# VHH binders against Transcription termination factor MTEF1, chloroplastic (MTERF1), part 1

Every score and structure here is a prediction.

Target 1, 262 residues: Transcription termination factor MTEF1, chloroplastic (MTERF1), of Arabidopsis thaliana (Mouse-ear cress) (q84x53)
Amino acid sequence: AGETSDTGILFREKLIYLQDLNVDPHKALRVNPSLRSAPISSVVSVETLLSSTGLSRPAVGRILDMFPDLLTSDPESEILPVLRFLSNEISISEQDIPKSISRCPRLLISSVDYQLRPALTFLKTLGFVGRDTITSRNTVLLVSNVERTLIPKIEYLEEGLGFTREEVAKMVVRSPALLTYSVDNNLVPKVEFFIEEMRGDVKELKRFPQYFSFSLERKIKPRHRLLKEHGILMPLSEMLKVSDGQFNHWLLELRLRSAERR
Below, numbering starts at 1 at the first letter of every chain, in headers, positions and changes, except where a header shows other numbers; antibody chains are not in Kabat numbers.
F, E and O stand for the ipSAE by ESMFold2-Fast, ESMFold2 and OpenDDE, each averaged over both directions (binder to target, target to binder). V2 = 0.75 x the mean of E and O + 0.25 x the DockQ between their complexes.
[cut] marks letters that were taken out.
Atom coordinates printed by the task and the answers are left out, and those that the model quotes come from them; centres of patches stay.

## First folded at step 5 (VHH; from s2 with A33Y)

Design s8
Fold by OpenDDE, fold request of step 13:
Structure s8 (fold): chain B 262 residues (1-262), chain A 121 residues (1-121)
Amino acid sequence: as target 1 above (262 residues)
Amino acid sequence: EVQLVESGGGVVQPGRSLRLSCAASGFTFDDYYMHWVRQAPGKGLEWIGYISYSGSTFYNPSLKSLVTISRDDSTNTLYLQMNSLRAEDTAIYYCARDWEGYSDYEWMDVWGKGTLVTVSS
């Protein structure tokens, strides 16, 4: 009778601790059933390691809530190797480690040998080396599947845009976010619109890969329509980089200049 | 929505100092390199400098002695301190964010509306 009462109390304490970390205990127990039998010390050890990287307690809580499996992870054998990989192989500074983790918590649940290192190797072939190496901002690429996600994007860019492998490599190094966009939902529609409606030269996309970072429906289409209605041509960079106010101002100025030439 | 709003422009006398501000909203400010660019009347854009997400700065060599860029991540604000202003510094001043935050790249994807600085006696 005494042992059962003690286990219940300890379990309750663990739940309270999770709540204090802003981790949903119900979700955590559902996603990570092993958490039920794990001692509170397991949770504390993971928290301690993550906190030691410079993460705030709220940030740690968010990460643990997002990935409850971490709550029962072995800090030395499962988490520390990831941190060492980021530090030693990616050369991310100690200060940027917590930023990397915050931006891409999935790093912590990824295998170094089967995911992170292979991804890095592939990215290096694209030119992510030296000054163009992966940084804390682009660590999401390390958790992307090379064969299923990254390669198809590269292939689409080659085939869809008619660029060489070298050209595409240069594009993605210049604009790593390009590798984070969906082919079907982002790249294809934007390329089609650019070629068919804007009648643009694909070479401009090579020069301005940031084109793909802008909303097709909220920015690209509306601005193009306005320009078209007024018979005005504008480079993509000028068209898209500016605020709405600046765009309208430029449009007005261009119209005035056109009128003066007539 | 991602937005940059410059402020602090106006008419100033030669030799005076001026501090411009750029308020950022709608994105994680501390993740980005931020740039200042200006455009004088009838001239093209001139890059002034940038500040990295870590606080390091790099300036146009032609302007380095006259300008200082700083940032306050707690308020999502970018600053441009200009000293010893001259008539040739008359321009619209823009702040812009660098999309990828590479120190060797200047791929600015969001611009403010700009603030006019007029240096006149």
Scores: ipSAE 0.015, ipTM 0.283, lowest interface PAE 8.5, mean pLDDT 89
Fold by OpenDDE, fold request of step 13:
Structure s8 (fold): chain B 262 residues (1-262), chain A 121 residues (1-121)
Amino acid sequence: as target 1 above (262 residues)
Amino acid sequence: EVQLVESGGGVVQPGRSLRLSCAASGFTFDDYYMHWVRQAPGKGLEWIGYISYSGSTFYNPSLKSLVTISRDDSTNTLYLQMNSLRAEDTAIYYCARDWEGYSDYEWMDVWGKGTLVTVSS
């Protein structure tokens, strides 16, 4: 009777601790059933390690809530290797480690040997070599599956745009975000619109890969329509990189210049 | 190593002109938008303008009449011509690389150390 009461008390204490970290205990127990029998010390040890990187307690809580499996992970054998990988192989500074894992918590639940390192190897073949090529901003690429996600995107860029491997490599190194965009939902529609409606030259996309970062429906199409109505051609970079006010200013200037030439 | 190095700063009298330079190295200069930004003592960052990889320019409306940005891709150099300098133009001037195609500071991933311009009588 006493042992059961003690176990109940300890369990309650653990739940309270999770709540204090803003971790949903119900979700955590559902996703990670082993948490039920795990001592609170296991949770504390994980928190301690994550906090030691410079993460705030709220950030730690957010990460643990996102990935409850971490709550029962072994800090030394499961978490520390990822941190070391980021530090030693990716050369992320100590200051940027917490930024990296905060931005991409999936890093912490990824295998170094089966996911992170293979991704790095592939990225190196694209030209992600040297300092500052992989930063806290694009570590998401390390958690992307090479065969299922990265390669298909590269292939589409080659086929869809008619670029060489080298050209595509240069594009993605300059604009790593390209490798995060959906082929079907982002790249294809934008390429089709550019070629079919805008009658653009694909070389311009090579020069301005940031084209793919802009909303097709909210920015690209509306601005193109306005330009078309006025019979004005405008480079993509000028059309898209500016605010609405700046765009209108450019539009007025172009109209004035056109009128002067007539 | 990717770096930007500003030069040409110094002490100038009001009404004078000054041209700043920014030397780029370690990357393909002609692929990027380049910006000038300044910070006056005790004030926040102020955007001056940019030049595209194609040579098109856009300026802060408050400064447009007083500044000209140009670039020489053959020498990987960015320039800022300033005319009719005033005391209020006293600041550290920075050049920055824009790799994402936005004019926001968050997309300026490489900055120089800055060069100080002091306008005083």
Scores: ipSAE 0.009, ipTM 0.264, lowest interface PAE 9.2, mean pLDDT 89
Fold by OpenDDE, fold request of step 13:
Structure s8 (fold): chain B 262 residues (1-262), chain A 121 residues (1-121)
Amino acid sequence: as target 1 above (262 residues)
Amino acid sequence: EVQLVESGGGVVQPGRSLRLSCAASGFTFDDYYMHWVRQAPGKGLEWIGYISYSGSTFYNPSLKSLVTISRDDSTNTLYLQMNSLRAEDTAIYYCARDWEGYSDYEWMDVWGKGTLVTVSS
């Protein structure tokens, strides 16, 4: 009777601890059944390690809630290898590690040998080396499957834009975010709009791959419509990099000038 | 409105130190790499260095002046500390927001108006 009572108490304590971390215990137990029998020390050890990277407790809680399997992970054999990989192979500074993890918690549940390192190897072939090496901002690329995700994106850029592999490689190195965008939901619509509506030259996309970072519906289309209405042509960079206020001001000035000429 | 405003420039004697500031507004400052770039009279742009959103720094190895870049995310301010200034350090100094985190001018999408630093005896 005493042992059963103790087990119950300990279990409750664990749940309370999870709640204090802002981890949903019910979700955690559903996703990670091993958590039920795991001692609270397992959770604490993981928290301690993550916190030691510089992550705030709320951030740690968010990560653990997102990936409950981490709650019963072995810090030494499962988490540390990832951290070491980021530090030693990616050369991410200690200060940038928590940011990297916070941006892409999936790193922590990814295999170094089967996912992160292969991704890195592939990215290096694209030119992510030296000054263009992977940074803390681009670590999300390391958790992308090379064959299923990265390569298809490269292929689309080649086929969709008519560029060579080398040209595409240069584009993605200059704008790594390209490799994070959905082909169907982001790249294709924007390319189609650029070619069909804007009647643009694809070479401009090569020069300004940042085009794909802007909202089609909220920025590209509206601004294009305004420019078209007024018969104004301008480079994509000028069109899109300026703030809404600056754009509007510029447009107004142009209108005023045109009126004065009439 | 996204804006960068440099300050702290002026006339300074050789050998002196100077700290420039760049006030950022209109965007999430701590999500961006920030750069310092300068342009000497009659010269092209010279990249000085950057600081990451987490505080990592990288500098132009060719710089003669000792420089340190820092940031205060609580005040959205970028700093450039320059020591042992020389006449050759006379330039307009710009801060710039980095789009992708690479030291390429094409991806610095927002620039300040610059602040003039004149090193003269």
Scores: ipSAE 0.008, ipTM 0.242, lowest interface PAE 10.9, mean pLDDT 89
Fold by ESMFold2, fold request of step 13:
Structure s8 (fold): chain B 262 residues (1-262), chain A 121 residues (1-121)
Amino acid sequence: as target 1 above (262 residues)
Amino acid sequence: EVQLVESGGGVVQPGRSLRLSCAASGFTFDDYYMHWVRQAPGKGLEWIGYISYSGSTFYNPSLKSLVTISRDDSTNTLYLQMNSLRAEDTAIYYCARDWEGYSDYEWMDVWGKGTLVTVSS
């Protein structure tokens, strides 16, 4: 009948719109079934708001494909409060708002009152204030749950490794990425390898928390194995801070110097 | 505003030594790795080396015998000492800061404007 035919035409227009944005319509409908009945005007209003921040259309499409629930969000009540939070409470400039969103699209699906502001409040207690406040580069920390994510990471560094709260706070303020690593899947196995295989002093991890940013399997283990094979002792930071090309070149130089002295 | 300002460049005779300075302002200097990078006329960037927040240095192996990097955290100043200068050391010399301590240029978020060193007879 006519209702079915007209409904089919409107639904097809919505699918074409999503395809033009590079949003996978099958994924979007599976993740967000409400999209099926949503008027195309409400979907367009979401793109309009996101574009007004300075995001390119490809960036908007990527964000909507990643989080299809946004397609049926109310821009005024669900998205705009996040944008206001970033500009007013974090004080991110209008030029940097699209960069912050592009780096961490999850911000847009996070409750200001129940997620973003509580995380900000907790991060301030660690010392993310004044000169060291949250910036557009590390807003990803705001999407981390305080009780389930941030506190367990702090506790591991404090209680599990023997650092004081003051030391841990200084570490994470200096190296905010440290708060993005999984305790069980990153921190623990890398600490175990450092202590047990590399025979390192845990205090070096406090001074060089960037250790946790390197791949255990692709960089830490291979470089340690090469140094051990050649009997070379070097500080952790020197072992890891250089590119693969620079490391290999430097290793060859050390081997040649060792052979020259024999 | 975060700033790095190089100084000490100029014309110098081959075989002489020269010390460059980089004055830092607007940030906590002793929390950052500091780098020296140079660019010869018509060439790409060449990384010289860094000094960490704890004073550890790492150098481009091709330049190690010719350069020394130091820092004075009390005056927020980075230094590059260059010895036995050659004509090929003619370049614009830049200082740069880096939070993470990588030697790749994309990790260096603030650069100075550079100071020109010309090595000529």
Scores: ipSAE 0.000, ipTM 0.192, lowest interface PAE 13.9, mean pLDDT 85

Design s8
Fold by ESMFold2, look of step 6:
Structure s8 (fold): chain B 262 residues (1-262), chain A 121 residues (1-121)
Amino acid sequence: as target 1 above (262 residues)
Amino acid sequence: EVQLVESGGGVVQPGRSLRLSCAASGFTFDDYYMHWVRQAPGKGLEWIGYISYSGSTFYNPSLKSLVTISRDDSTNTLYLQMNSLRAEDTAIYYCARDWEGYSDYEWMDVWGKGTLVTVSS
């Protein structure tokens, strides 16, 4: 394969290689036009580096299909620095590196200097340090922009819930997923429903921030309607963290207690 | 200082009952889920169950008929009643607090020192 544009046969070999990886070649060429002139050896070198982390070939294919710009990336100057950051600065073990990448492939296209490290620095100010440090399970927080994404979410939790910065920091360290939810499409509607329809006490959200992880339409609203129809009060955690079978069992037990008191 | 202190452990005969206590101090006890967890010698941790801040309980299904968890918020005390004890119930018993209500140990941020229960061979 040459250093520039491939011949028709070599170009077809590249397309077949991509298809074998389950990478959509039309999308890849549309998103990354430089791929047309890239030698297949450079594409293979990207797969080789990613595979060396322990990622399966199907996982590599999914990542490359999501981010076709990686197909023409220089492994040494553009991908390896991210892997070194995860290993050395986050201290993620070798066995957990592929898990972290699989959970958040966007890490691989993120600048260490302009995105990952600034996010880490900010998260440390919230208390993601020591025993509560960033792990392979929450590296997705590192791809969130501090000014455009993380700070607005913190500020909404303060303003919308009436908590101090220190209380919000404790909440997000305990429940890091809070920093992944859309303010407009998740936090706001769920706070509005909790306050207005459920007539809830904001202190419950401090105690059970996982409320925001549950589907408003498929779980929160249906269970609330059942409790309201029967005049039953139940803490959020008991309402939401149990299976449908356990919820129905608890609902029946509470209805029996209510009938006994009559 | 946030602290949990278990008591009531000791040597008991198989088939008998035992009640463990966990005294809490340094925090608002009635805001937290409280858990009991045990560890047999040379074995991993086994979650027994929790009691919520509102008094609702949830138990490990394999232990459900043998244990009862209760709390007294006026004395900041958590209790574990164990019945029909067997040799396999020999373990160090810990209480732990949990703000969130998960049964995963990662969410239990304060643990007691443990109290040893030995069911005689």
Scores: ipSAE 0.000, ipTM 0.149, lowest interface PAE 15.6, mean pLDDT 85
Fold by ESMFold2, fold request of step 13:
Structure s8 (fold): chain B 262 residues (1-262), chain A 121 residues (1-121)
Amino acid sequence: as target 1 above (262 residues)
Amino acid sequence: EVQLVESGGGVVQPGRSLRLSCAASGFTFDDYYMHWVRQAPGKGLEWIGYISYSGSTFYNPSLKSLVTISRDDSTNTLYLQMNSLRAEDTAIYYCARDWEGYSDYEWMDVWGKGTLVTVSS
């Protein structure tokens, strides 16, 4: 008798608990079938650990809905090692731990030994040490696979664009977001536009890697078109680092000065 | 060792001109934005302006008509020309390098020790 049994009552309590957290119970059971047989006390212990870091209850619910496998995780053996890694090896303050987790919840399902520490070790070889070390703001780099994700990006900059390893390391340490961009869907198209349409020198990309953070269609192309129409040459940083209002103001000033010289 | 060394400071009469130099060593000078920053006695830092790796200049709007920044990449030297000096231009003048070209002091990773300019009758 399923509906009236103690097993049925406890299962219904578990579903109500998940709904109260804004976790979709049907999706959670589909993704993590072991949740069906897990005691509710185990599920509550996961929320308890996450809340103890300072995460709000809505943030805990969002994380558990995103990664339902956490609902059956052992807090001591599977979650706490990640928290200790962030605190002790990355040296993130207690205040910043919940921020780091909220920004990158995938940290909580990542192996310290097989993912987080290998990524940290690799990033240190690039110069993410001392004052340039990983912070709570860029822990997303730690969930990136070294061989499938990080190395191909480094190789594109070294061999595809002709930069030395030392130059690439400096670029990525100064602009860590560079390691988050797709080679095929971001770096290559933006390099092609810069070289072929803007007739630029790749050395400028070394100086201003933030070029890759700007929208090709919404900022790079429109601003390039305006500069080209008026015969103006401008370094990428001057072209891209200002608001649309300031860019248009400077363009008008440059056009007026050019007209006065003629 | 990366170094920036300012020179050309001293005591100068009001209304005169002065050219400051900043000698760079230990890095590829022509890859960097170079800045001038000053600090009057008892005051905070005041950004003067920069010159980009391509030679484009950008100045603090309140100082734009008073100063000119230039660079000579063949001698790794940054210059600040100041004209019509006034007592309020008395300050320690620093040069600084910046890879990314932001005008925020956080991004200026190497500074010189500064050169004192005193404008006095």
Scores: ipSAE 0.000, ipTM 0.177, lowest interface PAE 15.1, mean pLDDT 85
Fold by ESMFold2, look of step 10:
Structure s8 (fold): chain B 262 residues (1-262), chain A 121 residues (1-121)
Amino acid sequence: as target 1 above (262 residues)
Amino acid sequence: EVQLVESGGGVVQPGRSLRLSCAASGFTFDDYYMHWVRQAPGKGLEWIGYISYSGSTFYNPSLKSLVTISRDDSTNTLYLQMNSLRAEDTAIYYCARDWEGYSDYEWMDVWGKGTLVTVSS
């Protein structure tokens, strides 16, 4: 009948358990005050369920430290439905489940009915189906809010670049990370640099949406400036997909070809 | 540095089986989805299927009953088993790696040079 006795011994045992998992107890209690009264058996049952998926104990600890609300979750009613959604509705194999969770722990605190399934349904309308379906490596898209996050990014690509919805859908299916980038801090600065400084043709961005995955300051700007210095034009994919050594080799080859035309 | 090398191609009679290999080096093989793709003479690329980093497979529906993909992470080797070969299976067979598991060819970042399979009587 007694679910929790808040004696010093029982509370200290819970704190020691958390520390053994590398969960910061101060942070956990601040974020999740209900943890103070939760029985240690409830906390252990959460670790037990997560470990049963194949997650290592350090990975479980990291997840629980990141999302301390999980420490007081009911495994049966709050966590297992997420696991069943991943295995049954997305068809992620038992072996791939722990990697999906490790890459996106937020899945475990997301409502299947109000977040995960609506996001999946929306993503399917963009073309994340069949051979292009959501995999264990990109389940992070499922934790993005459709109205506040996914749709505004799609609308920016339509309006800012002048593409149709169908063209944008193809781009995001080919480069799903587009749906993870901030409009203000990633998409806008990179589009502005491409159009205004590189004088680029927007059709090239449709052809090579991976442009948005490269660092503006560490790769895009330096390589553009080298090409501009030498009067060389190079497709985005050749400019960006290669190592610095291979880029310099291509630059030298293009300079030699230009000199031979003289 | 990063390499994929296909082998096991050659001339084979119709109705026979053939197993192709793809040796991987220079990267962490067991972190990647691995694909098989083929190109018949004068035709475009045809995706055959993939195998995930943990062994789950997905196949082109038109080829599903004819092929089996497997991997051996201890030897960094990808395999394609093909059964009941026909003349239409004559093609160059490529392996390719992919972090995310998509079948769009532009998403696959490293390809082998291919191995030729010729099915003739």
Scores: ipSAE 0.000, ipTM 0.207, lowest interface PAE 12.9, mean pLDDT 85
Fold by OpenDDE, look of step 6:
Structure s8 (fold): chain B 262 residues (1-262), chain A 121 residues (1-121)
Amino acid sequence: as target 1 above (262 residues)
Amino acid sequence: EVQLVESGGGVVQPGRSLRLSCAASGFTFDDYYMHWVRQAPGKGLEWIGYISYSGSTFYNPSLKSLVTISRDDSTNTLYLQMNSLRAEDTAIYYCARDWEGYSDYEWMDVWGKGTLVTVSS
């Protein structure tokens, strides 16, 4: 009777601790059944390690709630390798590690050997080396599936746009976000619009890969329509880098100048 | 740089309304599903809802009557309108992006830092 009471008390303490961390204990127990038998020290050790990176307690709680399996993970064998990878192989600064983790918590549940390192290796082949290496800003690429996500995008750029591997590599290094865009929902529609409606030269996309970072419906199409209506040709970079206000102002100025020449 | 920044949080009285904003930068905002998630003290992470690239919305059934998600693609801003706030709505509110613009909650790849909402009399 005494042992059962102690176990119950300890379990309750664990639940309270989780709640204090803003981890839903019910969800955690459902997702990670091993948590039921795990000592509270296991949870504390994980929290301690994550906190040691500079993460705030709320951030730690959010991450642990998101990925309850981390609550029973071995800090040394499962979490620390990821942190070391970010520090040593990606050369992310100590200050940027918590930022990276907070932005992309999936890093912590990703295998270094089976996901992160292979992704890095692939990215290096694309030119993400030296000054163009992966940073805290684009660590999401490390959690991307190489075969399912990254390669198809590269292939589309090569085959769909007729670019060489080297050209594509330069594009993605210049605009890493390209590797985060959907082929079907982003790249294809924008390319089609550029070629068919704008009658653009595909080479311009190579020179200005940031084209794909702009909204098709809210920026590209509307601005193009306005320019077309006025018979104005403008490079993509000039067309898209300016604010709406600036664009409208420029358009007005151009119209005025045209009127003066007539 | 891909970034999400929440704003609009603060202390509000029960029964009041509050509108949160999430400013997106560094990516094509209108191509992604955007989510709101909150974390209340002691309750963990709770999904609020999402808005698709087409403007369709889906909400947590438990919160549907109290929240409205909207987006302004011209300004790359996500909004969360909350009405009739209660003490239970006290939480850190996060905006997040789905990986590759899918609607699944499981693949949020970019998170904001969050904004604190405190509902107190």
Scores: ipSAE 0.023, ipTM 0.503, lowest interface PAE 3.0, mean pLDDT 89

